# Ledger of designs, part 3: VH-VL binders against L-aspartate semialdehyde sulfurtransferase iron-sulfur subunit

Target 1, 131 residues: L-aspartate semialdehyde sulfurtransferase iron-sulfur subunit, of Methanocaldococcus jannaschii (q57563)
Amino acid sequence: MRKRVYYWTDSEHINKPVISDTILNTGVKINILKAKVEPQEAFLILELFGSKETIEKALNYLSKFGEVEEISKVIKRDLEKCVHCGCCITQCPINVIYMDEDYNVVFKEEDCVGCKNCLKACPFKAIEIFE

## First folded at step 2 (VH-VL)

Design c7 (framework fv_clesrovimab)
Fold by ESMFold2-Fast, scan of step 2:
Structure c7 (fold): chain C 131 residues (1-131), chain A 121 residues (1-121), chain B 107 residues (1-107)
Amino acid sequence: as target 1 above (131 residues)
Amino acid sequence: EVQLVESGGGLVRPGRSLRLSCTVSGFTFGDYAMSWVRQAPGKGLEWISFIRSKAYGGTTEYAASVKGRFTISRDDSKNIAYLQMNSLKTEDTAVYYCARDIAVAGSFDYWGQGTTVTVSS
Amino acid sequence: DIQMTQSPSSLSASVGDRVTITCRTSQGISSALAWYQQKPGKAPKLLIFDASSLESGVPSRFSGSGSGTVFTLTISSLQPEDFAAYYCQQFNSYPITFGQGTRLEIK
């Protein structure tokens, strides 16, 4: 199974190899989709792969060294409002929005992490996120 | 009471043209996108064409099977949606439905009764 | 084009049965899916929109679930008037596509 999470680390734990330790201690596989590290804080968007039991163990481990929030948001695009201008494409940090051969803007919504960058980019407000 | 009433269907020979009309009442026509959906005898539903409301550009979309032959249009002053069908083929034989498109919800919430188009020699 | 595959293509059931119809999509469509019922000689009728929202006037025995690429329509206790064809439809991208339909027949 697959689960995506927001992860914030405490300043005390910034220097610890939390991601590597989580993999070693649980057997989970982790993709790092986004990372922002500052002297006093770090923020990550992680994608976890494994069995339900493995993922739960990984989430419990991560929570010992920071805060974890599951990303269960569903994103959808209103085709009436969307004029296919493409402004949202450049704002997607993981490239799930693309233009097809007919110049229609297409979302791979199953790959969305719910960061909301595309909502602010759309001049027609054609994008919604549901939790 | 929301009503959509299609008209203009009939029997035509291949290569000829027909214009279908969909007259609507019971809602503010200009605020809604409209679609045409057809169904060949004994077959499933096939979306044909879509026209956006004027507020979102009044632009159109077409299924590949009809692109270049069919034209969707609307007259908001008369509350009528049209489907101009040119170069008709036997494969275009179907019941044609006009439907109100609530794209935000991803559905066609009101449908007309359908008008039958038969293309044969 | 987004391919929509319904399972089963047909089924026979008895009044009172719980019936489930599945719709699978060739790519993710979030919740951009509707379900329709069509009786012979009549226009389709909207049952469910946005994957799980019940259309006004539709009996509560109908329910929808799913997201992404797998969706289900469930009829919790089949009634005589429910024998009909059922179609799923996506609106995530053009062209708009429908499933091939599921024919529900009396056993």
Scores: ipSAE 0.000, ipTM 0.556, lowest interface PAE 14.7, mean pLDDT 82

Design c8 (framework fv_clesrovimab)
Fold by ESMFold2-Fast, scan of step 2:
Formats: structure tokens, C-alpha cells, sequence
Structure c8 (fold): chain C 131 residues (1-131), chain A 125 residues (1-125), chain B 107 residues (1-107)
């Protein structure tokens, strides 16, 4: 099985090798897809590989040192990074990206099939596609 | 410890100007987008303006109610966000909050995760 | 602009009750919704982001659900400190908009 999660840690746990300890204690394999580590907080996007039982044990272990949230969506557009230039609109082969009457670029994320065409079109990397 | 502290509020006559400041500590300020949100007495929350980090162009957005009158800016070297308010109207009377956008380097969802205590602006004749 | 409508506008409840607040949007926003708690004289506090994700440090009795145009905030067993105003907010497009608020009062 494979499962992707958002993971947040507080300053008390940032100095601990939580990822390594999770692997050693559960046998799960972990890819770090994204990481943002600051002195007072850390945020990670993790991809877990293992049996269903192994992944559940890993999630329980991680939750002792931070917050875990499962990723269920294929695509997300970060509104803070998006400058609404519209370059992604022409790259969507199934037309789930459009501009509204206020000139905002809108994504129908629930209709996305995950093809990645819009990802490379965005100069601000405002689009995340979960594989 | 993450802290946002607003200052610069006060009583002002219609048509005048006022500048609000938001001093930030406890995180790498330059990496985050910042917003101003206001709340009129006894009313709900209204988003006013937003400024992106320099990595994402440092561009700004404004609510229609303040566009052309208010200017948001930032000084990353001092860890301060500003809101310059010109041509103030009685309708601008509110508590003004400074708020941090959640995890602007990595999209994880939306929200303002930290807020200042607010500074009161009263516009009265 | 995306209009955010909360229901009810006010609600009276007792400690231990299960409370639900609904937020309806005039346009689809996928999961780009957050919930806030605001106590009198204080700044809002983030409870839920991305419609269903619990913010760090928020008690597990709070939960969010929904997608598209209808969202719900649930408090499974109301505590004395939960009597406050609650707001929903969308981050799908500018301008960012909030619901009008729901006041939760002791019965």
C-alpha cells in the first residue's frame, strides 16, 4: 500500500529524528516529497510504503510527535502563490481551469485527472499534483 | 513563539490618513504571505488586503471596499508589514488584525494560522 | 464575490451537547475552507483548514466536513470554553470572504 500525508511538528520535536525512528520502529518506508523546516516548526509531505498494518502503525507513531493528515486529493492550487496570470488555463486538456468574472483563475479540483500539464506552466509553482 | 503585534490605530477624522504596522517575531517573515482583516463593532470579519512573499513576486490584492485608498507593504529586513490607509471613511471604523497565511512555501490547505491582537481605528467627525 | 452563509446565526446549547454549524457558499470552492473560533475581545483562532483538517493544538472534539458548496463544523461534546462566535472562510478566489458568523451561547 501507499499513503501520502501532511505532517506537522512543533519546536519540542524538531530536534528528534522522528522520520528515522518511525522507519526503525515500524518497518515502513518513507519518501519525503516536500519539507519546510524552521526553528519553531516543521512541515512535511510524506509518502509511506508498506502493508496496511505497517502504515497504520507508522501513522500512530508519527502522531505521538506531531499532527498527521491524509492526502485524498489529486491536485491543489495555492491561492497565496497564484498570481492569476492564466497560463495554466490553456494547458488543461479537460477544461477544469477557467477565469471567473473577477479575473480570478478557478480550479475545479474535484474534476482533475492529474495529468501535470498545468504544473510546468505555472512560473510561481502554485500547483501541487499528488501522485 | 510566533507573535504578531499591531500598532498605529487611533481616532481620526474622515478624509485623513493613518498607517498601521504589524511587527512579527518567531518565524522567517520573508517566507510568508501576510493579510489584514478588519472587524467593525458588533459585526463579522472582512478581509482587506494581502501581500505575497518576495519569492512569489511581492504582489498585492485588495478588497473592492478599500482598493485605491489602502496600500499594503512589507519590510522583510525589519519583520514589519504595513497598511497605509488614505481617504478614511466612517465605514472604515473597525479593529484591524494582521494575520499570517498558512504555510505559503508548501500548499497544505488554506487559513490564517496566526493573528495579532488587533488595533482599533475609529473614523468619526 | 463568493458569498458565505452560515446557519444558524445563533445557537443555545448545554455542556456535553453535540453542536453543528453549517456554511454554504454561492460557488464551488472544492475544500478551500477554514473555520475560526473568536471569543469576545480576542482575535480569531484557526480551528480547521482545508475543510476537514484539524489545526495543531485544537481539541479533537472539533471536526470539519464537506466539499464544494456545503460545509459543516461539529463539536462532539461541548465544553464551557467553547461558547464563542464561529466563522467560516474561503480561500478559493479573491476577494477572500467570511461567513457572517454563528454565536454559540450557553442554554
Amino acid sequence: as target 1 above (131 residues)
Amino acid sequence: EVQLVESGGGLVRPGRSLRLSCTVSGFTFGDYAMSWVRQAPGKGLEWISFIRSKAYGGTTEYAASVKGRFTISRDDSKNIAYLQMNSLKTEDTAVYYCARGRYSKTYVGSGFDYWGQGTTVTVSS
Amino acid sequence: DIQMTQSPSSLSASVGDRVTITCRTSQGISSALAWYQQKPGKAPKLLIFDASSLESGVPSRFSGSGSGTVFTLTISSLQPEDFAAYYCQQFNSYPITFGQGTRLEIK
Scores: ipSAE 0.012, ipTM 0.603, lowest interface PAE 8.8, mean pLDDT 83

Design d1 (framework fv_bexmarilimab)
Fold by ESMFold2-Fast, scan of step 2:
Structure d1 (fold): chain C 131 residues (1-131), chain A 124 residues (1-124), chain B 108 residues (1-108)
Amino acid sequence: as target 1 above (131 residues)
Amino acid sequence: QVTLKESGPTLVKPTQTLTLTCSFSGFSLSTSGMGIGWIRQPPGKALEWLAHIDWDDDKRYNPALKSRLTISKDTSKNQVVLTMTNMDPVDTATYYCARTYDSGSVYIESFDYWGQGTLVTVSS
Amino acid sequence: EIVLTQSPGTLSLSPGERATLSCTASQSVSSSYLHWYQQKPGKAPKLLIYAASSLQSGVPSRFSGSGSGTDYTLTISSLQPEDFATYYCQQYDSSPYTFGQGTKLEIK
């Protein structure tokens, strides 16, 4: 199973080994997809791998040191509205939208973090977010 | 397009083992977040979940039937196989395979695409 | 195991009317794991609503879901002839994953 979450914490807690402690205490695997660390605050996008039970234990552990929000949005593309113009490609900050060899725009949805940048970039309103 | 189709025997004798194959196209079980579940429905009754397998080979079974069930996948063939031992007339049902997909953005396991179902009758 | 109880068992209405279908869980379930399916006779179920309130792509906007904890509702704002079917709720929060017994929506 795989789950992506937004994680907010203060700089004191992120200086402690919260991520490694979570892994050691639960058996979860964690990938850090994005990190923005500022004085007194940190924001992370985390990807957790494990069984459903392991992930729930990891989320509970992380919640002791910060705030966790599940990424609860599903990105869908309406292929009848999409004309493959590519305007969404440059607006994706994690590069999960690309053109294939036939110049068709492809979404690697399994790697999407739900930031909505591509939604506003689409002049044909072909991208929808479901909550 | 996403398609799933169940195959296997339509008639099974009591005490025999049932083997059902789910063949699918339009997606791969090598893709992170993909999974396949098996659900059955006896004639005129409610749906009952049986087993589930994920892209990472994580397997889950209904505890009431766990000793009788085995689920496996062959990613190269786009197939998932369910085996159920010691069949009984009460196991007569339409058996469905269905896809779950977690895009990585959310942990939502819903059965978004279903096979047509295959009726399995258990009788002598 | 979590038992899902659907009410009413049968709902008889005319086209154009509003339908309200209830699903009550024997213990609290996360709304993220409460889903609704539509099944027509002789056909496989079709996903309508996932995570209690999110409309599956291709499903008409007249369908909506709401609820949290133990109480969930499926609403069809103006019934069309093709909506007369059996509706099932499902929880995917705790194993064994369970379905309700179904609500049959029939034409009056």
Scores: ipSAE 0.000, ipTM 0.553, lowest interface PAE 12.9, mean pLDDT 81

Design d2 (framework fv_bexmarilimab)
Fold by ESMFold2-Fast, scan of step 2:
Structure d2 (fold): chain C 131 residues (1-131), chain A 125 residues (1-125), chain B 108 residues (1-108)
Amino acid sequence: as target 1 above (131 residues)
Amino acid sequence: QVTLKESGPTLVKPTQTLTLTCSFSGFSLSTSGMGIGWIRQPPGKALEWLAHIDWDDDKRYNPALKSRLTISKDTSKNQVVLTMTNMDPVDTATYYCARHYDILTGYEIGDFDYWGQGTLVTVSS
Amino acid sequence: EIVLTQSPGTLSLSPGERATLSCTASQSVSSSYLHWYQQKPGKAPKLLIYAASSLQSGVPSRFSGSGSGTDYTLTISSLQPEDFATYYCQQYDSSPYTFGQGTKLEIK
């Protein structure tokens, strides 16, 4: 299973190794997709991998040191509006948009971090981002 | 262009093993959160979920049929295979494969957004 | 297992009328795991509503869903000829994942 969350750390916990402690205490694997660290707070987008039980333990552990908000959806493409022109491909800074062998534009939506560059690039308004 | 298509025998004799293949395009089963499920529908009856397999090789089976079912994937070929043993006339149904995609939740909501056309499998002697 | 009971079994209406279809679960289901499908004769099911109330892309706005707990509803505000089909609800809250028996929407 996989789960992505927004995570805000308490100011008192910003200098503690919360992510590594979560991994060591639960066995979950964590990928940090985005991080913004300021002196009194930190905001992260985390991707957790494990069984449902392992992820629940990890979320409970993280909740002791900050606030967790689950991400239910990030990006959707309306296939009836999309004409596969490829304008969004060059605007994706993390290369999750590509053309397949049939020249169709494919989104790896699960790897999207919600920056909205592709939404601005689409001349057909086929892309929506939800939080 | 997301497409799924079922293939396999249309006629099966009682006690034989059924093997169905789902071939798909327009997405990859290596994509995190992606999965393929199998659902069947006997003529004139409701839909029944059979099994599914996810990108991380997590397999789930309908408990009522678990001893008879095996699901596997070949990510490089874009195929998912369902095997059901000891076929009986009551297993006559249209068999569908369908995509489910858990977008950034980890707790799948289990909606099937794209379906194959279905393949009718008749079990008779 | 969670049993989903749809009512009515058959609903006879005319184009332009409002249709209300119910799905009742034998135990509480989170709305995040309740989905609705449309199936036309000889065709595969098509996803209409996911997570009880979210409209699938490409589905006309006349379709809407609502509900929580054990009671869920699919509404079609003004029936079009192409809407006459069988509708199924589905839950994914608990294994085995189950579908209702269907409501057949037919022309009066």
Scores: ipSAE 0.000, ipTM 0.528, lowest interface PAE 12.8, mean pLDDT 80

Design d3 (framework fv_bexmarilimab)
Fold by ESMFold2-Fast, scan of step 2:
Structure d3 (fold): chain C 131 residues (1-131), chain A 126 residues (1-126), chain B 108 residues (1-108)
Amino acid sequence: as target 1 above (131 residues)
Amino acid sequence: QVTLKESGPTLVKPTQTLTLTCSFSGFSLSTSGMGIGWIRQPPGKALEWLAHIDWDDDKRYNPALKSRLTISKDTSKNQVVLTMTNMDPVDTATYYCARDSGEILDAYVGSGFDYWGQGTLVTVSS
Amino acid sequence: EIVLTQSPGTLSLSPGERATLSCTASQSVSSSYLHWYQQKPGKAPKLLIYAASSLQSGVPSRFSGSGSGTDYTLTISSLQPEDFATYYCQQYDSSPYTFGQGTKLEIK
């Protein structure tokens, strides 16, 4: 199983190795997809791998040292940068990107799983996944 | 294109050990989120999950059969091997291997078995 | 272990009719971990619907799923000849991962 979350750390916990402690105590695997670390706070986008039970234990552990929020809407497209070339369509493994009858590229954002393939494929950098 | 194929003996005698190999292509078990499961189906009966192995070498077994099952992988050969000891006529079934992938289905929920091998019928008789 | 009970065991219908298949769990299952498979005679199962309501790529829009907790439903809005098959629900919420006994759709 895989789950992506936003994570904010309290200032009192910034110097703790929270991510490594979570892995050690639960057995979860964690990728840090994005990190913004300031002197009094940190914001992370985390990708957790494991069984349902392992991920729930990891989220409970993380919540002791900060705030966790499940990522529910992950993809944004800048319509001023998008030229509707279609390069992203063939890179979507779940086919939620298509061309309409006017040759405009359309995203079914609600069905997106956040894999980033379309972001890497866009030559105009019009696609943003995560904030 | 993703393909999986089961191989092994089609006839096994009672008390023998069954060894089945799942050979796959079009993906790698070194990719995070990827796994292979084994499922069996006795003739005319429901599907029964047996075992699972993932990219991180985490192994899970059906508790009802755990003492009889061993699953392993060889990522360099793109193979997953299942062994089942002390075969009995009741174990006669079609055995499937299937891909368990969180990356293709839904990253925010549990994955399902999105690609299956054709299955191999294993008959246990004297 | 979580037991999944499918009903009816056999459903006899004609092409063009609506099919409604039920899957009931012995205890609550998260809808995120409830999947549906289609199996034709002599073939491996094929994933139809994942997470109770999400349609797998390449599956026709006449298939839909719904439900939560212990009660889940698979609906086929207008049966086509190729839809006559056996359908299985599966839960991935807790080990051992279990399947229902199947519902066989047959031509009337």
Scores: ipSAE 0.005, ipTM 0.527, lowest interface PAE 12.8, mean pLDDT 80

Design d4 (framework fv_bexmarilimab)
Fold by ESMFold2-Fast, scan of step 2:
Structure d4 (fold): chain C 131 residues (1-131), chain A 125 residues (1-125), chain B 108 residues (1-108)
Amino acid sequence: as target 1 above (131 residues)
Amino acid sequence: QVTLKESGPTLVKPTQTLTLTCSFSGFSLSTSGMGIGWIRQPPGKALEWLAHIDWDDDKRYNPALKSRLTISKDTSKNQVVLTMTNMDPVDTATYYCARTIEFEVSGSTYYFDYWGQGTLVTVSS
Amino acid sequence: EIVLTQSPGTLSLSPGERATLSCTASQSVSSSYLHWYQQKPGKAPKLLIYAASSLQSGVPSRFSGSGSGTDYTLTISSLQPEDFATYYCQQYDSSPYTFGQGTKLEIK
């Protein structure tokens, strides 16, 4: 199972090992897709991997030290509209869009965080968003 | 190109165990978000979901059949195996394996984007 | 268990006509978890629409989906001969992940 969340917390809690404690206490695996740490606040985009039960335990643990919000945006590409120009590749902040050996643009949509940068970049409007 | 194909016995006797293998290509179960589901369809009836296994080895079973079902994967061979015990004539059906794509909307959700051709399993003495 | 009821069970229409197929859930289902499949005789199902309204790549634009909560609809704006098949809705919101009983679209 996989779940992506926005996580807001105090810088104090980031100085504490809250992410590693979550992993150790629940068995969840966590990938940090984005982190912005300011003196009084921190914002992270986290990707959690585990069974449904493990993820629920992890979210409950994280919520003790901050605010968790599920990412409900999913991006999908319409292959009929896509002309493989590559404009979306440079706009992806987590590099899940790439060009294969045949010069076709490939999306790892399952690894997307829903930021919409590629949608804004596509001159052919080939990218759809699920809210 | 994504392809899936079911294999296993086409004839099973009552009380025996059925073992079906799903062989696939064009993707890997080591890729995040990828999984395999098993669905069956008795002749002339609706589709019934049986079991699911993910890239992260998360296993789910239809609660009505859970005690009879086991699903496992061999990522290196690109295979998923489903085992169903104590077969009965009512279990006669075409069995499909299908790729599941996990995407995030509000929690994890799945849909079946590519299906195998199906294999008819007849349970008869 | 969420029961999906499709209506009508059989729909008899002519090529060129509009088809409207209904799927009603016994409990509210998030539209993100409702999908539609097409199955032709002797063949495996094919994904048509995922998340209630998103058209799968390669599926003709005459197919569309809509709905929320307990009521979902699949529409085919102008039937082609190859569209006469059985259509199934499916929910992936809660286990067991159920399918409707199917609507058979047949030539009048």
Scores: ipSAE 0.000, ipTM 0.517, lowest interface PAE 15.1, mean pLDDT 79

Design d5 (framework fv_bexmarilimab)
Fold by ESMFold2-Fast, scan of step 2:
Structure d5 (fold): chain C 131 residues (1-131), chain A 125 residues (1-125), chain B 108 residues (1-108)
Amino acid sequence: as target 1 above (131 residues)
Amino acid sequence: QVTLKESGPTLVKPTQTLTLTCSFSGFSLSTSGMGIGWIRQPPGKALEWLAHIDWDDDKRYNPALKSRLTISKDTSKNQVVLTMTNMDPVDTATYYCARGTYSGSEVYWTGFDYWGQGTLVTVSS
Amino acid sequence: EIVLTQSPGTLSLSPGERATLSCTASQSVSSSYLHWYQQKPGKAPKLLIYAASSLQSGVPSRFSGSGSGTDYTLTISSLQPEDFATYYCQQYDSSPYTFGQGTKLEIK
């Protein structure tokens, strides 16, 4: 399974190898989708891969050094701007964009990895990546 | 010592299904961070990644071939199996299995660090 | 998909010379997911460098990698006879994990 989280921690903990320690202690895989580090605080968007048990262990480990919150969406489509042309479908390398029975373009937002290929492909600028 | 070896038919007729087995030793797919991928190389052409499976049974497929590919593992036998349906002469290639892992203080994919010898699969009537 | 273009296609050099091989991506690739492989005729590829600049265990120190964004380089500081082979770059930043077309290092 896969789960995306917001992670907030102080600068002391980010100077420690918290991400690598989480991987080594739990076996989880982690992608860092965004990192913002300030002198007193760090904010990360992480994508975790593993079994349900592995992800739960990883979240518990991370929570010892900061705050964790699950996120369900990284991208948003403006349906008023979208004309369902399908240009974004072929640009999605992980096939989370498809056309349904009625020729409406559908996004499986929970599976998006934030690569932004679909933003470049949309001639109507209907796609937004949050944070 | 880490070793990987591909096995399966070397001749396949058009429209048939290809099944390849990767047998490995020196590590376990129950070990966190371990995974196995399949890569092919048509004669004189570039390498093309096909599929990957990790220790936690997470599976990834090349989108161009996803409808034709299935990858599975048998951790107790130290084997990973790739199945590819509807073979065509254009699928003639040397097929490799390779180990891919994670390591480091950052999220690094270490690449494919150990490879099988490869098996040439010819698709012809 | 990200297209990796390697240049030159063929590089003719003598032992002892410095080799510089380039890999250009059609769009930005994180250096954490750019890798280099060596392949000799009839053999499987061998990993040389992972994450753009990290030397794989057992690989001689004459090999080094650098780069970021769209431009990556593999350097061999002093060619040995066994280094004449085909070299491939690979990205893992986005699926599918693509390889370049290869640069062939040949004698002379």
Scores: ipSAE 0.000, ipTM 0.496, lowest interface PAE 16.2, mean pLDDT 79

Design d6 (framework fv_bexmarilimab)
Fold by ESMFold2-Fast, scan of step 2:
Structure d6 (fold): chain C 131 residues (1-131), chain A 122 residues (1-122), chain B 108 residues (1-108)
Amino acid sequence: as target 1 above (131 residues)
Amino acid sequence: QVTLKESGPTLVKPTQTLTLTCSFSGFSLSTSGMGIGWIRQPPGKALEWLAHIDWDDDKRYNPALKSRLTISKDTSKNQVVLTMTNMDPVDTATYYCARESYSYGFDSFDYWGQGTLVTVSS
Amino acid sequence: EIVLTQSPGTLSLSPGERATLSCTASQSVSSSYLHWYQQKPGKAPKLLIYAASSLQSGVPSRFSGSGSGTDYTLTISSLQPEDFATYYCQQYDSSPYTFGQGTKLEIK
């Protein structure tokens, strides 16, 4: 599975190999989607990939050195309203909306950052974003 | 449709300040994970990163040029402006603005403007 | 500053052949921040491969990337006429973000 989290820690811990140690101690895979490091604090947006057990172990390990908050932005599409026209595809700045081989529009909801560009682009008002 | 376009003078005299504007559409700099970078390419040479700005108004500059560069954004106008002081003939290059994404591209430049050739000569 | 060295500087091949382009970093770079761009004469660069091995949307499957640490490779399995261009690797792991000097792929 995949899970995205906000992670807050001090700059001493981020300069130590906390992310690397988490990977080595748990076997989780981590993508750093955003990092902002200030003199006394650091903020990261992390994407974790692994089994449910591996991800929970990784979250517990990270919690020893900072604060973790799960990201719960959910994009939903009303399939009764969606005609698969593709107008939302060109408006997604991070390319999480694409058309499959059968010309159906597909959303990679887990990678959505909540910008709402696709919602504004949909002429059928078929897209909703929840937090 | 994501588009970026550079605008500004094509001829600059030595010692003058260059001001370039990047105008874009199809995304917003209020979106988390979005940024704009400036890259230049002298004729026949490699690409050189100059500066970037992201949705948090976090600004980064190439250390070799930092004293000469200023980057700013106007999120409501979908514009990013780069200024470079004390232009010299060696600064002759095509200047590009490009979108920077922290998601999917892992801080890659996924869409580029067409570029604008700036010639520095008297 | 991380220096990226690409080899060869120029590669002369015919359509249908396999191309292998190398990028070597002066120090270790996370593969998540190693990217490849294609540039045709008079045009802006185009992102081909991001995070060392991930194919950008719309890029043909004949392009692939691999590598880790200091050694990275871009492969084109069967060259098409439109593939003759200059290719640049780029690292975004540490500032200043640097590009290689480029490999020019030209027709024999």
Scores: ipSAE 0.005, ipTM 0.517, lowest interface PAE 14.0, mean pLDDT 81

Design d7 (framework fv_bexmarilimab)
Fold by ESMFold2-Fast, scan of step 2:
Structure d7 (fold): chain C 131 residues (1-131), chain A 121 residues (1-121), chain B 108 residues (1-108)
Amino acid sequence: as target 1 above (131 residues)
Amino acid sequence: QVTLKESGPTLVKPTQTLTLTCSFSGFSLSTSGMGIGWIRQPPGKALEWLAHIDWDDDKRYNPALKSRLTISKDTSKNQVVLTMTNMDPVDTATYYCAKDLYSGYDYFDYWGQGTLVTVSS
Amino acid sequence: EIVLTQSPGTLSLSPGERATLSCTASQSVSSSYLHWYQQKPGKAPKLLIYAASSLQSGVPSRFSGSGSGTDYTLTISSLQPEDFATYYCQQYDSSPYTFGQGTKLEIK
C-alpha cells in the first residue's frame, strides 16, 4: 500500500528524529517528497509505504508530534490560457499529466505532489500550484 | 504519451517456461509511484492479476501462481520481464502489462494491447 | 481472497436507456481501492472510474460510480452506441488484486 500526506510540525520536532523513530517503531518506509522549514513551522510532504496496518500505525505515531492530512488537489490549470502544447507532460516526475485521444492535455490533479516542475515549463503561465 | 507493449512467444508447449517483455514509454520506473502489473485473460473469461513490480523493486505475486512467477525490471531500457514456469493448456490467455499508479488509490491507468499466448502440444 | 461478483452477467438495452451495473465484494473493500474498467471486443481494458466515484480524465460525464463497503454500482445515464462493451470492477485493497467476472452490455 502507498499513501501521501501533508505533515505540519514545528522546527523542533524535525530536529528530533521523528521520521526515523516512526520507521523504527512501525516498519513503514518513508520518502520525503518535499520539506519546507520556516522559523515558526515546518511542512513536509511524505510518501508512506507498507501494509494498511503499518501505514495506519505510522500515521498514528506521526500525529503525536504534528498534524497529518491526506493530500488534496494542489494544482490548478487555467483552461482559457492552456493551448495543450504538452510541454508540461515530460516535466512531471510522477506522470500526473496526460494527453487524451483528442490531444488535449489533462491533469490528474488529485495525484499531484506540488513539485512545480510543470509550472516552470508552461510558457503560457496556465498552471498554478497551491502551497 | 504513455504507451506499453507486450512481446514474447505466441505459442508455448506444455511444461515450457514463458518469458514476456513489457516495453514502455512516457514514464520511468525510476520515478517514485510508478509500477507495472501483469494481468491475463483466458478467452471469454475474466481478468486475473499475476504480478507487480514498482520503482523501488518491490515485487508482489498472485499467491495462487507465486511459485511459477518471476518479475524483474530494467529501468534503463524501460522494460519489465515476466517469467512463468511449467506452462499448461489452461494458461492459454491474452497477457497484458499495465501501468500501475501509486497515487493513494492505486489503479491501472494505461494498458498494453495484450499478447495472446497459446499453450498446446 | 476477495471475490467480486458482478450482476447482471449480461444486460440488453437500447441506446438512450440507463444502465445500472452492480459489483458485490465477499468482504468489505475501501471505496478508495475499487475501480471500474471498460473492455471492448479485441481491445485492452480502459480505466473508467477509480476510487468508486472518481471519473477518469477523458471519460464522458454520463458515467458515474457509487458505493461503499461491499456494494458498488456503475451507472451510465444515457447509453451511446460506443458504450456497448464488457465492464469489470476491480479491488486493489488487498492482494491478490481481484476483478469481477464482468457485465456485458449488448444491444437489444
Scores: ipSAE 0.000, ipTM 0.534, lowest interface PAE 13.9, mean pLDDT 81

